# Ledger of designs, part 8: VH-VL binders against Imidazole glycerol phosphate synthase subunit HisH (hisH)

Target 1, 208 residues: Imidazole glycerol phosphate synthase subunit HisH (hisH), of Pelagibacter ubique (q4fnt5)
Amino acid sequence: MNVTIVDYNSGNISSVINSFKEVAKDKVNIEVTSDLNKIRSSDKVVLPGQGSFKSCVDALNAINGLVETLNEFTVTNKKPLLGICVGLQMFADLGYEETETKGLGWISGKVSKIDNQNNKFKLPHIGWNEINIVKESKIFEGIKNKSHMYFVHSYEFIPDDKSVISATTDYSSNIVCSVEKENIFGTQFHPEKSDKLGLKIIENFLNL
Key: E = the ipSAE of ESMFold2; O = the ipSAE of OpenDDE; V2 = 0.75 times the mean of E and O plus 0.25 times the DockQ between their complexes.

## First folded at step 1 (VH-VL)

Design o01 (framework fv_olinvacimab; at its last look DockQ between E and O 0.03; V2 from the best seeds 0.00; counts 0 for: pae O 13.2 > 2, placed apart)
Fold by ESMFold2, look of step 2:
Structure o01 (fold): chain C 208 residues (1-208), chain A 124 residues (1-124), chain B 107 residues (1-107)
Amino acid sequence: as target 1 above (208 residues)
Amino acid sequence: QMQLVQSGAEVKKPGASVKLSCKASGYTFTSYYMHWVRQAPGQRLEWMGEINPSGGSTNYNEKFKSRVTITVDKSASTAYMELSSLRSEDTAVYYCARDYYDSSGYYPDAFDIWGQGTLVTVSS
Amino acid sequence: NFMLTQPPSVSVSPGKTARITCRGDNIGSKSVHWYQQRPGQAPVLVMYYDSDRPSGIPERFSGSNSGNTATLTISGVEAGDEADYYCQVWDSSSDYVFGTGTKVTVL
């Protein structure tokens, strides 16, 4: 099986690469690339992202044909894709970090700054926090409700259709931290930085 | 306020091991990756490896992978780096450093807080 | 593996502009970070993501990155700017890569 981690100049993705390779061992081939043909022929795709919504979208668009290839893979061919952090956020129609930016539009909604309630809550939301698993999901198999995951973000994804929400976390408000729509999986937390339980989520995704 | 304080200088013979410490204060130790970076006299900085202080997972520069061990003591907010089979080429100042972040997010590409450095001298 | 090369030294008169280059194959496709290191001291981050300044770094520090060359520019150079300067990137095959370093002398 071939799984591609999309390398589109989204920053340091070493933790994603290392964690996926650690779980995959010699059973799953992990490729790190932006090569369109390798993405098209992949069985699964991982879309990481860090920094700002705008910078990640700009970086995707700077690679000719990449967004179209990801659309074909994900929306047309319905192959499994996992978005991590800003990778999840880019599923939205619009992001408001820095300026209004068009997302991938795979899951209708928007990305907005977390309401810090007049500085009562520090931004970014950084560190370990509990997740509330709110529906059945194959990537959460073997993951107890209220498990801790690692977060670092100042913006939140707000989907229009609440049925796509698979987990939330409590930080100033009830924040979406995982979504699932058919073949599209996303986590706001970083499974690659969430120790043993994060590796279990990666394993569950690879075994889909 | 935020601070990394390292253990004192070491003098070692070839073939020995050294274990350095780095104590964090003023921030949540388990929320940030810790790195070790060294600098031989008159040379560039060289990244050795990193650790996630929460679960202890590590990633090492392939050059050092067989000789470096990075660990943490969460209760003491302290990271450690052990380098074995020392050679004279390992004479360097060893730094611990923390990942960079700002109000918009987390940027593990760079380092914002550095320890004061620990000189390790390897000579016969 | 990915390599970053800097000139070994740059001399500049007080009040003038110092330009410190960092060369790497297609470095313009990477985010470049810069550190200042005074003698006997730990590095200090002075520029990240090519052109952004950490809190407390004066606006006379600026940066650019395109093609095969990134540049740290220090205008209005002061005696306190005398230090070694290192560029740095992260690369998927080589992890954290530091440049060869440039000694800036103010005279």
Scores: ipSAE 0.071, ipTM 0.674, lowest interface PAE 7.0, mean pLDDT 90
Fold by OpenDDE, look of step 2:
Structure o01 (fold): chain C 208 residues (1-208), chain A 124 residues (1-124), chain B 107 residues (1-107)
Amino acid sequence: as target 1 above (208 residues)
Amino acid sequence: QMQLVQSGAEVKKPGASVKLSCKASGYTFTSYYMHWVRQAPGQRLEWMGEINPSGGSTNYNEKFKSRVTITVDKSASTAYMELSSLRSEDTAVYYCARDYYDSSGYYPDAFDIWGQGTLVTVSS
Amino acid sequence: NFMLTQPPSVSVSPGKTARITCRGDNIGSKSVHWYQQRPGQAPVLVMYYDSDRPSGIPERFSGSNSGNTATLTISGVEAGDEADYYCQVWDSSSDYVFGTGTKVTVL
């Protein structure tokens, strides 16, 4: 099995790489690349993202054919894809970080700044928070409800279809922290930074 | 008082099956994963599997996956572990243990409450 | 498979400090838990998350974890501390893994 972590200059993805390789061991081949052919031929894809919504989208678009390749992989061929943090956010139709930016549109919705309620909540949201699993998810196999995951974000994905929501977390409001739509998986939290439970989620994805 | 009470000692022949029980009291049974861990004489602890009593989902040690079945009866707050195709090497004390839950809401996958253990002896 | 190695035995005089090591590859990146098991009894959780003590566990018990070694330290050792001690982690390749165990003898 071949799994590609898309490296499109979306920030430091070393933690993602290390965690996935740790979990994969010799069972799965982990490729880190923006090579379109490697992505196309992969069995699964991981789409990480750090920074702003706009910067990540711009970075994707800066690589000719990458978005099209990802669309073919995810939408046309319906192969498993995991978006992490801004990677998840880019599933949306639109993001409003920095400026209105068009997302990948794989899951209808928008990405908006978390309401910090007049500074009652610090942004960005950084640290451990428990997740509320609201729907069964293949990547949450063996994950206990109310488990803590590690967050680093100031914006939230708001899907139009609430049925795609797998988990939420309480910060300022009940914000979406995981989604699942057919072959598309996304986490707002960073499983690569979420200790053994995060690794379990990674394992679940690799075993799809 | 939170406690786990296990069924009594068992003596089995090779090839037979054994089903052990673990009754929980003093806490919400469905809120905590239940584990089974065994210990052969003079040996280290060995994890066998776990179950979420709420939904019934299980995870097993690959070593036992083909022979072990963990179930629960929510109405009785009781977990069960059935081990089939018994061998002499299966002679051990079998423990049920509750998964620890810390005040932060994080599950470290440590075991904070243990049953008293059940000796299973497999001999011809 | 991930493995945890402990010394088979540690001897300590009353009032002194016992240190029990648990070795594993990059164990410092994992959460290590410790159990005390007295003869004929079930294990008792004495340390979790490397250095956190469950309620009822004396402050004499402390833990650390870095690199390839986790350590359970028992200061002011008492006769009642004589037991087998096991370290434990979760590993993606091996699930729940226990150490080989250390017999602590109070001289």
Scores: ipSAE 0.000, ipTM 0.524, lowest interface PAE 12.5, mean pLDDT 93
Fold by ESMFold2-Fast, scan of step 1:
Structure o01 (fold): chain C 208 residues (1-208), chain A 124 residues (1-124), chain B 107 residues (1-107)
Amino acid sequence: as target 1 above (208 residues)
Amino acid sequence: QMQLVQSGAEVKKPGASVKLSCKASGYTFTSYYMHWVRQAPGQRLEWMGEINPSGGSTNYNEKFKSRVTITVDKSASTAYMELSSLRSEDTAVYYCARDYYDSSGYYPDAFDIWGQGTLVTVSS
Amino acid sequence: NFMLTQPPSVSVSPGKTARITCRGDNIGSKSVHWYQQRPGQAPVLVMYYDSDRPSGIPERFSGSNSGNTATLTISGVEAGDEADYYCQVWDSSSDYVFGTGTKVTVL
């Protein structure tokens, strides 16, 4: 099995690469690349992201043919894809971080700044927090409700269709922290920074 | 204001173990990964390992993995590094360092705050 | 194992520009960070993510990274810039890797 972590110049994805290779060991081939042919031929794809929604979308668009190839892989061929942090956020139609920016549009919704209640809560939402699993999800197999995951973000993804929400977390408000729509999976938290439970989520994705 | 303060110099015999401490102040201890880096006399900086102070998860340089253990005491905002089966080549200054948090809200792999260093001398 | 090679020393006159290189296979695909270390002192982060300056680091410090070479550039060099400089990256096979170090001598 071949899995590609998309390296699109979105900042440091070191922890993601390290965690996936640790889980994969010698049974799954992990490629780190933006090569279109490698992505097309992969069994699964991981879309990480670091920085703002705008900077990551701009970075994807800067590589000729990359967005089109990801659309073919994910929407047309319905192969498994995991978005991490801003990778999850880019599933949206629109993001409002810095400027109004069009996302991938794979899951209808918007990305907006967390309402921190007049600075009662600090941004970014940083550190460990409990997840509330709101429906069965393949990536949460063996993960108990109220498990702790690691977060670092100031913006949240608000899907139009609540049925895609697989988990939420409570910080200032009820924040969506995981989605599942057919072959499309995403986490707002960082499984690569979430200890043994985060590695279990990566394992579950690789075992799809 | 933000600072890391390390324990004092150690002199050990070959085969002994050493346990160094690194006390953090001026920031939220559990919000940043902590690293240990050493430097032998006249040599480059060498990464030894890291710990997430919140959950206690660790990752070690393969070179040291069998001999190094990194732990934390959250209530004391202190990280520890224990190195066992000491050899003369372990003579070095040992640093703790905090993972750098940038304006994007994502932890990079750079080290922005460093302890003052602890000299460990291993000799007969 | 991934390796970063720096020249052992760079000599520069006050007010001139010093350039410290860091060579690694396809280093341009990685994020490079730079540290300054004065004798008997802990390292200080002076550049991160190729070209970003930490708060308190003068604008005289700049960075670049492409292909097989990253460069830390210090313009208008001052006596206080005399130190050892280390580059650093993360690599999936080698974790956190530091360069061999460059001693910058002013004058």
Scores: ipSAE 0.006, ipTM 0.472, lowest interface PAE 13.4, mean pLDDT 88
ESMFold2 (binder alone), look of step 2: mean pLDDT 93; pTM 0.947
ESMFold2, look of step 5: ipSAE 0.007; ipTM 0.594
ESMFold2 (binder alone), look of step 5: mean pLDDT 93; pTM 0.950
OpenDDE, look of step 5: ipSAE 0.000; ipTM 0.531

Design o02 (framework fv_olinvacimab)
Fold by ESMFold2-Fast, scan of step 1:
Structure o02 (fold): chain C 208 residues (1-208), chain A 122 residues (1-122), chain B 107 residues (1-107)
Amino acid sequence: as target 1 above (208 residues)
Amino acid sequence: QMQLVQSGAEVKKPGASVKLSCKASGYTFTDYYMHWVRQAPGQRLEWMGEINPSGGSTNYNEKFKSRVTITVDKSASTAYMELSSLRSEDTAVYYCARESYDFWSGYYFDYWGQGTLVTVSS
Amino acid sequence: NFMLTQPPSVSVSPGKTARITCRGDNIGSKSVHWYQQRPGQAPVLVMYYDSDRPSGIPERFSGSNSGNTATLTISGVEAGDEADYYCQVWDSSSDHVFGTGTKVTVL
């Protein structure tokens, strides 16, 4: 099995690469690339992201043919894709971080600043927090409700269709921290930073 | 025996550019991010940017983004940092540093080069 | 942009305990790493993930991180511990941020 972590110059992805290789061992081939042919031929794709919604979308668009190739992989061919942090956020139609920016549009919704209730809560939402698993999800197999995951974000993805939400976290409000729509999976938290349970999520994705 | 060996000291005039090298040995070069960090005399460490040697992707500190370029030569296991439009304020020791491969502890620098002094004076 | 502030200097007598603070807004929610830089030398990692020690770093080095303050503690200070110490975190908006540095003098 071949799995590609998309390297589109969107910040440091060394922890993502490291965690996927550690879980894969000698059983799954992990490639780190933005090569269109390698993405097309992959069995699964991981879309990480660090930085603002706009900077990541711009970086993705800067590589000729990459968005079209990811659309073909994900929407047309229905192959498994995992978005991490801003990778999850880019599934949205629109993001409002810095400026109004068009996302991938794979899951209708918007990315907006967390409502911190007149500064009663600090932004970014940083550190360990409990997840509330709201429906059965393949990536949460063997993960108990209220497990702790590592977060670092100031913006949240608000999908229009709540049925895609697989987990939330309580911070200022009920924040979406994981989505699942057919072959499309995303986490707002960083499984690569979430200890043994984060590795279990990576393992579950690789075993799809 | 893991080592990062940097090129020697440079003296430049304002407006010039400088290109420093960092040769890695003792590990698989493409498995670890490489970073560049500088330190002006008596000042703090300041992160400049990073490169993923496997894919060639880079990220830069906004302060340096218009003047800094980080590249790699995979066959030589060498990372480069070029800084253009030099100013006297760029006088500093420049370090390359390897980012940890351990996913549990990521985003820290486990091995550092010896440093390269760049002096910019008119 | 995220900032880490350290006291400029700490003076300590041999055998006593030195405490080096690193202050940042809600730093307790981040992973803090510490580097030691002896005069004329490159930095050396002495603490990572708040309180984990790299191989070769003595047990007299310990760390903590909560609220707005991370601390590197050096017990039984030796002359060889005289150095500059820098904290460092990764922040989603600021990438890699180093502290202002603390010069530890052993007298």
Scores: ipSAE 0.005, ipTM 0.449, lowest interface PAE 14.4, mean pLDDT 88

Design o03 (framework fv_olinvacimab)
Fold by ESMFold2-Fast, scan of step 1:
Structure o03 (fold): chain C 208 residues (1-208), chain A 124 residues (1-124), chain B 107 residues (1-107)
Amino acid sequence: as target 1 above (208 residues)
Amino acid sequence: QMQLVQSGAEVKKPGASVKLSCKASGYTFTSYAMHWVRQAPGQRLEWMGEINAGSGNTNYNEKFKSRVTITVDKSASTAYMELSSLRSEDTAVYYCARDLGYDILTGYYEFDYWGQGTLVTVSS
Amino acid sequence: NFMLTQPPSVSVSPGKTARITCRGDNIGSYSVHWYQQRPGQAPVLVMYDDSDRPSGIPERFSGSNSGNTATLTISGVEAGDEADYYCQVWDSSSDYVFGTGTKVTVL
């Protein structure tokens, strides 16, 4: 099986690469590339992101044919895709970080700054926090409710359709931290930084 | 200020259909979900379904899915609920209610504003 | 088969404290909302996200949610507080779930 981690110059993704290779070992071939033909021929794709919503969307758009290829892979051919952190956020129609920026539009919704209740809560939301699994999800197989995952973010994805929400976390009230819509999966937290349980989520995705 | 105004009381015979309206004012209609909740005399509140007023996407309670249709008219800021194949046990007050939606301060899945209710009586 | 169970009735004297419970399996992991319904009226949101009050709801109303029980507390009860009270959560498998309701009688 061939799995591509999309390298679109979105910042340092070495932790994502290392964690996926550690889980895959010699059973799954992990490619790190923005090559359109390799993405098209992959069995699964991972869309990581580091930086602002705008900088990541701009970086995707800067590579000719990349967004079109990802749309064909994900929307037309319905192959499995996992978005991590800003990767999940880019599923949205629209993001407000820095400027109003159009996302991929794969899951209707918006990305907005976490309202920290007059500085009652610090931003970014950083550190270990519990997830509340709100529906059965393929990537949470073997993960107990209230497991701890690692977060570092100041913005959140708010889907219009609540049925896509697979997990939430409590910080400044209720924050969406994972979504699942058919072949599309995303986590706001960083499985690559979430120790053994994060590696289990990666394993579950690779076993789809 | 915000207001939800529902259509007037209906008296129907078994087997008929009823279509209720809920006109919204005082907020951006397409930014919120609209729900329909019913209450039979002396009974608990029962959720029937919802519509995202912006996208038109619907979600229905399995119990009502075969008989209920929820729609919106964006230009009129009005939500509709049509219930078909009426039975005597459908006699109830039907409410529309706005879902605040996801709000970091409040969480989500709450009904912050309710219409006045419409009594539907299915004869005998 | 998610279900929220409330006591059917609570009687309280004016000026005393009423406590209305809402029991559900692991309800402490949910965001619980509370509605007041006076006879012949539409429901009114009186508590949201476990313990937050909407604008216009007096501080006599408070909420808590832990383990298997959420509680709406009304201190210094007034005659006008006589009503039915419903808890509500959203559950991924059951969607929007209302409690069985509690009739609060002020005598």
Scores: ipSAE 0.000, ipTM 0.430, lowest interface PAE 17.1, mean pLDDT 87

Design o04 (framework fv_olinvacimab)
Fold by ESMFold2-Fast, scan of step 1:
Structure o04 (fold): chain C 208 residues (1-208), chain A 124 residues (1-124), chain B 107 residues (1-107)
Amino acid sequence: as target 1 above (208 residues)
Amino acid sequence: QMQLVQSGAEVKKPGASVKLSCKASGYTFTSYWMHWVRQAPGQRLEWMGEINPYSGDTNYNEKFKSRVTITVDKSASTAYMELSSLRSEDTAVYYCAKDWGPEYYDSSGYFDYWGQGTLVTVSS
Amino acid sequence: NFMLTQPPSVSVSPGKTARITCRGDNIGSKSVHWYQQRPGQAPVLVMYYDSDRPSGIPERFSGSNSGNTATLTISGVEAGDEADYYCQVWDSSTDYVFGTGTKVTVL
């Protein structure tokens, strides 16, 4: 099995790479690349992201053919894809971080700043927080409701269709922290930073 | 204001180990990743590894992974780098360097403050 | 292994412009940072994220990054700019990568 972590210059993704390699061991081949042919031939793809919605979308678009290749992999060929943090956010139609920016449009919705209630809550939302699993999901197999995951974000993805939401977390409001639509999976939290339970989520994705 | 003060020069024989220290002051030690970078005389800078002082998580350059260990003492605001099985080609100035990025992100990729360096000489 | 190659040396007269290149495959898709190292001293950050300057670094220092080449440009060169300069990126396969270094001589 070949799994590609898309390296599109989205910032340091070392923790993602190290965690996936730790879980994969000798059983799964982990490639880190933006090569279009390697992405097309992969069994699964991971789309990490570090930085703003705009900077990450611009970085994807800067690589000729990359967005088209990801659309073909994910939407046309229905192969498994996991988006992490901004990677999940880029599934949206539209993001408002810095400027109005078009996302991938795989899951209708928008990315907007967390309402911190006139600075009553600190942004970014940083640290360990509980997840509320709201529907059955393969990536949550063996994960208990109210498990703690690690977060670091100031913006949230708000899907138009609530049926895609697989988990939420409570911070100033009820925030979406995981989505699932067929072959498309995303987490707002960082499984690569969430200790043993985060590694279990990675394992579940690799076992799809 | 921010300062990284490293331990003094070391002279070692091949096969020995060396443990260097880097004491931080003027910022919250546990809030930023710490890196170790070396430079052999007249050669380029070479990244050795990093540590998150809050969690203790480490990442190492594959070249050094079997011989390098990076640790921290939170109460002393001090990072350590131990290199074992020393060879003559390990003769270099060793630097600690603070990552710009907060510890709750992955390390940011640039090093805003550097220690003064520690010369390690390995010769028989 | 990802590699960054710099020319070994650049000579420049006072008041003129020095250009230090850093070559790497598709480096324009990466964020490049630059360090200045004077003899016997620790490196000092002089440019980050391709073209941003740290506080205290003069405006005569500028940067660019496109395609396979990143460039640190020093206009109105002064004697005090004589130093070794290193580019640096993060790469997912290699982690932190430094360039081979360029000695800038002001004469």
Scores: ipSAE 0.000, ipTM 0.457, lowest interface PAE 14.5, mean pLDDT 88

Design o05 (framework fv_olinvacimab)
Fold by ESMFold2-Fast, scan of step 1:
Structure o05 (fold): chain C 208 residues (1-208), chain A 123 residues (1-123), chain B 107 residues (1-107)
Amino acid sequence: as target 1 above (208 residues)
Amino acid sequence: QMQLVQSGAEVKKPGASVKLSCKASGYTFTGYYMHWVRQAPGQRLEWMGEINPNSGGTNYNEKFKSRVTITVDKSASTAYMELSSLRSEDTAVYYCAREGDYVWGSYDYFDYWGQGTLVTVSS
Amino acid sequence: NFMLTQPPSVSVSPGKTARITCRGDNIGDKSVHWYQQRPGQAPVLVMYYDSDRPSGIPERFSGSNSGNTATLTISGVEAGDEADYYCQVWDYSSDHVFGTGTKVTVL
């Protein structure tokens, strides 16, 4: 099986690459590329993101044909895709970080700054925090409720349809930290930085 | 109050199977993974596998995967480990152990242990 | 195939300091836990996450972990500290790995 981690020049993705290769070993071929033909022929795709919503969306659009290829892979052909951090956020219709920016529109919703309750909570939301699993999800197989994951973000994805939410975390209120819609999976936290349980999530995705 | 109580010693012939039990009390059984660890006489501790009592999901050490089966009975708060095709080198004390609370990105330590069950495999 | 190696034995006089090493390739990148086992008894957790002490474990017990060596240190050793000691880590490829064990003798 071939799995592509999309390298669209969105910052340092070394941790993502290293974690996926550690889990995959020789059983799954991990490719790191933005080559359109390799993405099309992949069995699964990982969309990481580092930086602002706008900078990542701009970087995707800077590669001719990349967004169209991802749409074909994910929406038309219904193949598994995992978005990590800003990768999850880009599923939205619109993001408001820095400026109003159009996302991929795969899951209706908006990305807005976390309501930190008049500075009662500091931003970014950084460090280990518990997840609350709100529905059964294949990527959470073997992950118990209240497990800790690693976070570093100031913005949150708010889906219009709450049924897509698979996990939340309590920081300022209930922040969405994972979504699942058919073949589309996303985590706000960084499984590549979340030790044993993060690697288990990666393993679960690869075993879909 | 919190304790893990294991079944009594077993003597088996090569090729037989053995099924051991571990009864938990004093905590929420479904809230913690249960592990099985063995120790041959004078040898190191060796991890065999784990189970999530809430889901029934298991993970096994590759060395034992073809011969070991871990199960639970939620109503009885009891975990079981069955080892088949016994060999003389399976002579060991078998422990059940509860994994600790999640700390620093892992749940990889064992905070409560059963008293152990001696399994002797001889002809 | 991750391996943890400990010295087979350590002898120490009462009141002195015992140091038990646990060697593994880049073990400093992992979290190390330590168990004490007296003859005929189940193991007891005495140190976890390199240097944290569980409730009930005296402050004479301390730990460290860097590079290729983790160390459990017992200061002011007492006769009751005589036991086998095992280090343990989690590794994605090898899962839970225990050390070879060290017998601490208090003479």
Scores: ipSAE 0.007, ipTM 0.472, lowest interface PAE 13.0, mean pLDDT 88

Design o06 (framework fv_olinvacimab)
Fold by ESMFold2-Fast, scan of step 1:
Structure o06 (fold): chain C 208 residues (1-208), chain A 124 residues (1-124), chain B 107 residues (1-107)
Amino acid sequence: as target 1 above (208 residues)
Amino acid sequence: QMQLVQSGAEVKKPGASVKLSCKASGYTFTSYYMHWVRQAPGQRLEWMGEINPSGGYTNYNEKFKSRVTITVDKSASTAYMELSSLRSEDTAVYYCARDQYYYGSGSYEPFDYWGQGTLVTVSS
Amino acid sequence: NFMLTQPPSVSVSPGKTARITCRGDNIGSKSVHWYQQRPGQAPVLVMYDDSDRPSGIPERFSGSNSGNTATLTISGVEAGDEADYYCQVWDSSSDYVFGTGTKVTVL
């Protein structure tokens, strides 16, 4: 099986690459590229992101044909895709970080700044925190409710349709930290930074 | 006080199946995972599988996947482990053990309470 | 697959200190739990998350974990500490893995 981690020049994705290769070993071929033909022929795709919503969307759009190819892979052909951190956020219609920016629009919703209650809570939301698994999800098989995942973010994805939410986390409010819609999976936390349980989530995705 | 009480010793012939029980008391059965661990005479502890009693989700050691089934009866607060196609090397003491449903530190919790064990002897 | 190796035996005199090692590749990045098993009895949790003691376990028991070696230390050893000891971790490729076990003899 071939799995592509999309390298679209949006910062350092070394942790993502290393974690996926550690889980895959020699059983799954992990390719790191923005080559359109390799993405089209992949069995699964991973969309990581580092930086702001705007910077990542701009970086995707800077590569001619990449967004169209990802739409074909994900929406038309219904192949599995995992978005990590900003990768999950880009599923949205719109993001408000820095400027109003159009996302991929795969899951209707908005990305807005976490309400930190007039600075009663620090931003970013950083460090280990518990997830509340709110519905069955394939990537959470074998993951106990209240497991700890690693977070580092100041913005949250708020889907219009709550049925896509697979997990939340408690901070200044009840924050969405994982979504699942058919073949589309996303985590706000970083499985590649969440030690053993993060690797289990990666393994579950690869075993879809 | 919390207790895990297991069924009595079993003697089986090769090719048979065995189903062991583990009855929990003194805590909310559905709040904690249940594990099955075996130990052949003079050998190390070997994990077989786990179940989440609230959702019924199971996970098995790859070595036993084709032969082991773990189930629960919520109303009886009892977990079961059935092992099929028994071989002489399956002769062992089988333990059930509880871990916490809630945990921190990014890892699965320890097995904090254990049943007394059930000896299964497979002989021809 | 992932393996945890312990010395087969440790002999210690009453009142002295026993050290039981558990070796595994990069075990320092994992949470290590320790179980005590007396002959004919079920295992009992004596140490979890590297260095935390369950309620009822004496202060004589302590733990550490770094690099490729985790250690369970029993100071002021008593006759009742004689048992087999097993380390345990969770590994993403191997699930729950127990060590090979160490028999502690108090003489």
Scores: ipSAE 0.000, ipTM 0.445, lowest interface PAE 15.4, mean pLDDT 88

